Miniprotein binders against q89ai5. Designs and how they scored, part 29

Target 1, 221 residues: q89ai5
Amino acid sequence: MLKTILAFDTSMSVCSISLLHKNRKYNIQKECRNNHTLYLLPMIHEILKKNHVSLNEINIIATSKGPGSFSGVRIALAVAQGISLGLNLPHVISLSTILIMAEQVWNNHKISKVLAIITVNKTSVYWIQYSRNFHGLWIKKSKAIILNLSKALEKILSLKKQWALVGNGWDKFPKNILKKIFITNITFPNSKYIISLISANSIYQKKEVLHKIIPIYLNER
Below, E stands for the ipSAE of ESMFold2; O stands for the ipSAE of OpenDDE; V2 stands for 0.75 times the mean of E and O plus 0.25 times the DockQ between their complexes.

## First folded at step 22 (miniprotein)

Design oi (at its last fold request DockQ between E and O 0.88; V2 from the best seeds 0.85)
Fold by OpenDDE base, look of step 22:
Structure oi (fold): chain B 221 residues (1-221), chain A 85 residues (1-85)
Amino acid sequence: as target 1 above (221 residues)
Amino acid sequence: SDELQRLADRVEELKRKIEQLLQRIAEGEISPEIRDEIRQLVELIRDLLQELQRLGSPDLETLLSEVEILKVLIQALEWALEAQS
């Protein structure tokens, strides 16, 4: 039986919603800034209605677990909890925002080495590296760390191979240094790549009980 | 402030009520009582949001955001339950 998957993300400034139904993929997105709570449910309703899918036809709810904004990550998880519980779906799929962005890099550029730099605050960035193996799995090549700008710059300069850059932290560095990195302009996770990851590899189909999902926040409130 | 503490306490009580409701639903309770409790929570959320918005204090932004998240959770739950009926 073909699964109907609803995937969405609000971890950054964008509400991204995707639907897989009868092997057709649909996607809508909107810049929401800080108003994700106003747009997410209406957008889910829109994508379902437009494609003549009832909410009760959904078999899988999928979202990100961060890293992202404190409120953004929590909004997506809250909606995932509400829908999954109401539909009697005991599990949700949650993926790293970095994996979602990395999958977009592979799709658009066929680059297997992804560096994520995401702004945490005025003086610090989140840093993590992934590499895609020949089976299509994204493997961590470094532990996630928060770096000050100076240390992040040193690490960029020490890179021996070309990496594709994702995230919004690149604007904090001199343009000349960025010549060593391929700038993708991918600054947020697109939910269509959640579906791509789930469809491609069983490892990304891991279902989690929602209360056991550990969110990753870039900032604290 | 005393007002901030009062509002914070109301938010925590709201969280507790929602958590209890979610647990009952997760355990398989489908009853008219669940629907009534959801309606009551929607009203409590509305009243609390109105009060927080009326006060408009920067010190209340965190509480406002928390209640907005609870609102969207309950809205999503209500919508899904209606879709199953």
Scores: ipSAE 0.871, ipTM 0.942, lowest interface PAE 0.4, mean pLDDT 92
Fold by ESMFold2, look of step 22:
Structure oi (fold): chain B 221 residues (1-221), chain A 85 residues (1-85)
Amino acid sequence: as target 1 above (221 residues)
Amino acid sequence: SDELQRLADRVEELKRKIEQLLQRIAEGEISPEIRDEIRQLVELIRDLLQELQRLGSPDLETLLSEVEILKVLIQALEWALEAQS
């Protein structure tokens, strides 16, 4: 049986849905501006209907688990919970939004060193570094930490290697300092790279029960 | 503020009913009673959203957000159960 994968993300400002069916990939996305609950299910309906796939043909559900907005991450997990239980698929794939954006960097630029800087509030950013090995596995090269802008700038200036920057937190820093790193303009995850991650290494095919998934929130509820 | 507390209590009761339903489905319960309960939850969600939206107070924004998330969960569950039948 060929895998049919429904993947989606609403962790940030964009709703993105992807479908792998009969070895073909489909993707739709929409700017939702905190209206993710209005668009997510209709968009899933749309991608399935347009490609002549019924919901019961899905055998793998994959979502993001954050980091992301409190409501946005919960919306994706809630829809995954509803669909998975109704289809009797008790385990889902959940992946970090950082890995999803990092895989897009690899796809677009073949750069294997990714720095994520994501806005938490007016004075703080989320920071994490990853490096991709030859087997397609993203390996942490720093702890995930929240830094004030002054400390984050200090860390940017101390970097000795080329890093591709993802996330929306770069606009808090002077542009001429950011020329030391490659700014990708990848500021939100695109769910088609969930499917790319799953294809790149079998470790990303691990399924979990939803209540054991530990979401990561960028903001307080 | 009494209305805020009344609505908060209704949201908490809704959350508990949904959590118990999801647990029963996860344990393999398949019955017409499940579908009846889902229909009742859909009605409760609709009524609660209409009340929260009618009042429109910033004090109710958190409750509205919580009910919207419960709405999409139940809609997704309902759709998936229908696809299996």
Scores: ipSAE 0.831, ipTM 0.927, lowest interface PAE 0.4, mean pLDDT 88
ESMFold2 (binder alone), look of step 22: mean pLDDT 81; pTM 0.754
ESMFold2, fold request of step 23: ipSAE 0.818, 0.813, 0.823; ipTM 0.924, 0.925, 0.924
ESMFold2 (binder alone), fold request of step 23: mean pLDDT 81, 81, 81; pTM 0.755, 0.760, 0.760
OpenDDE base, fold request of step 23: ipSAE 0.864, 0.866, 0.860; ipTM 0.939, 0.940, 0.937

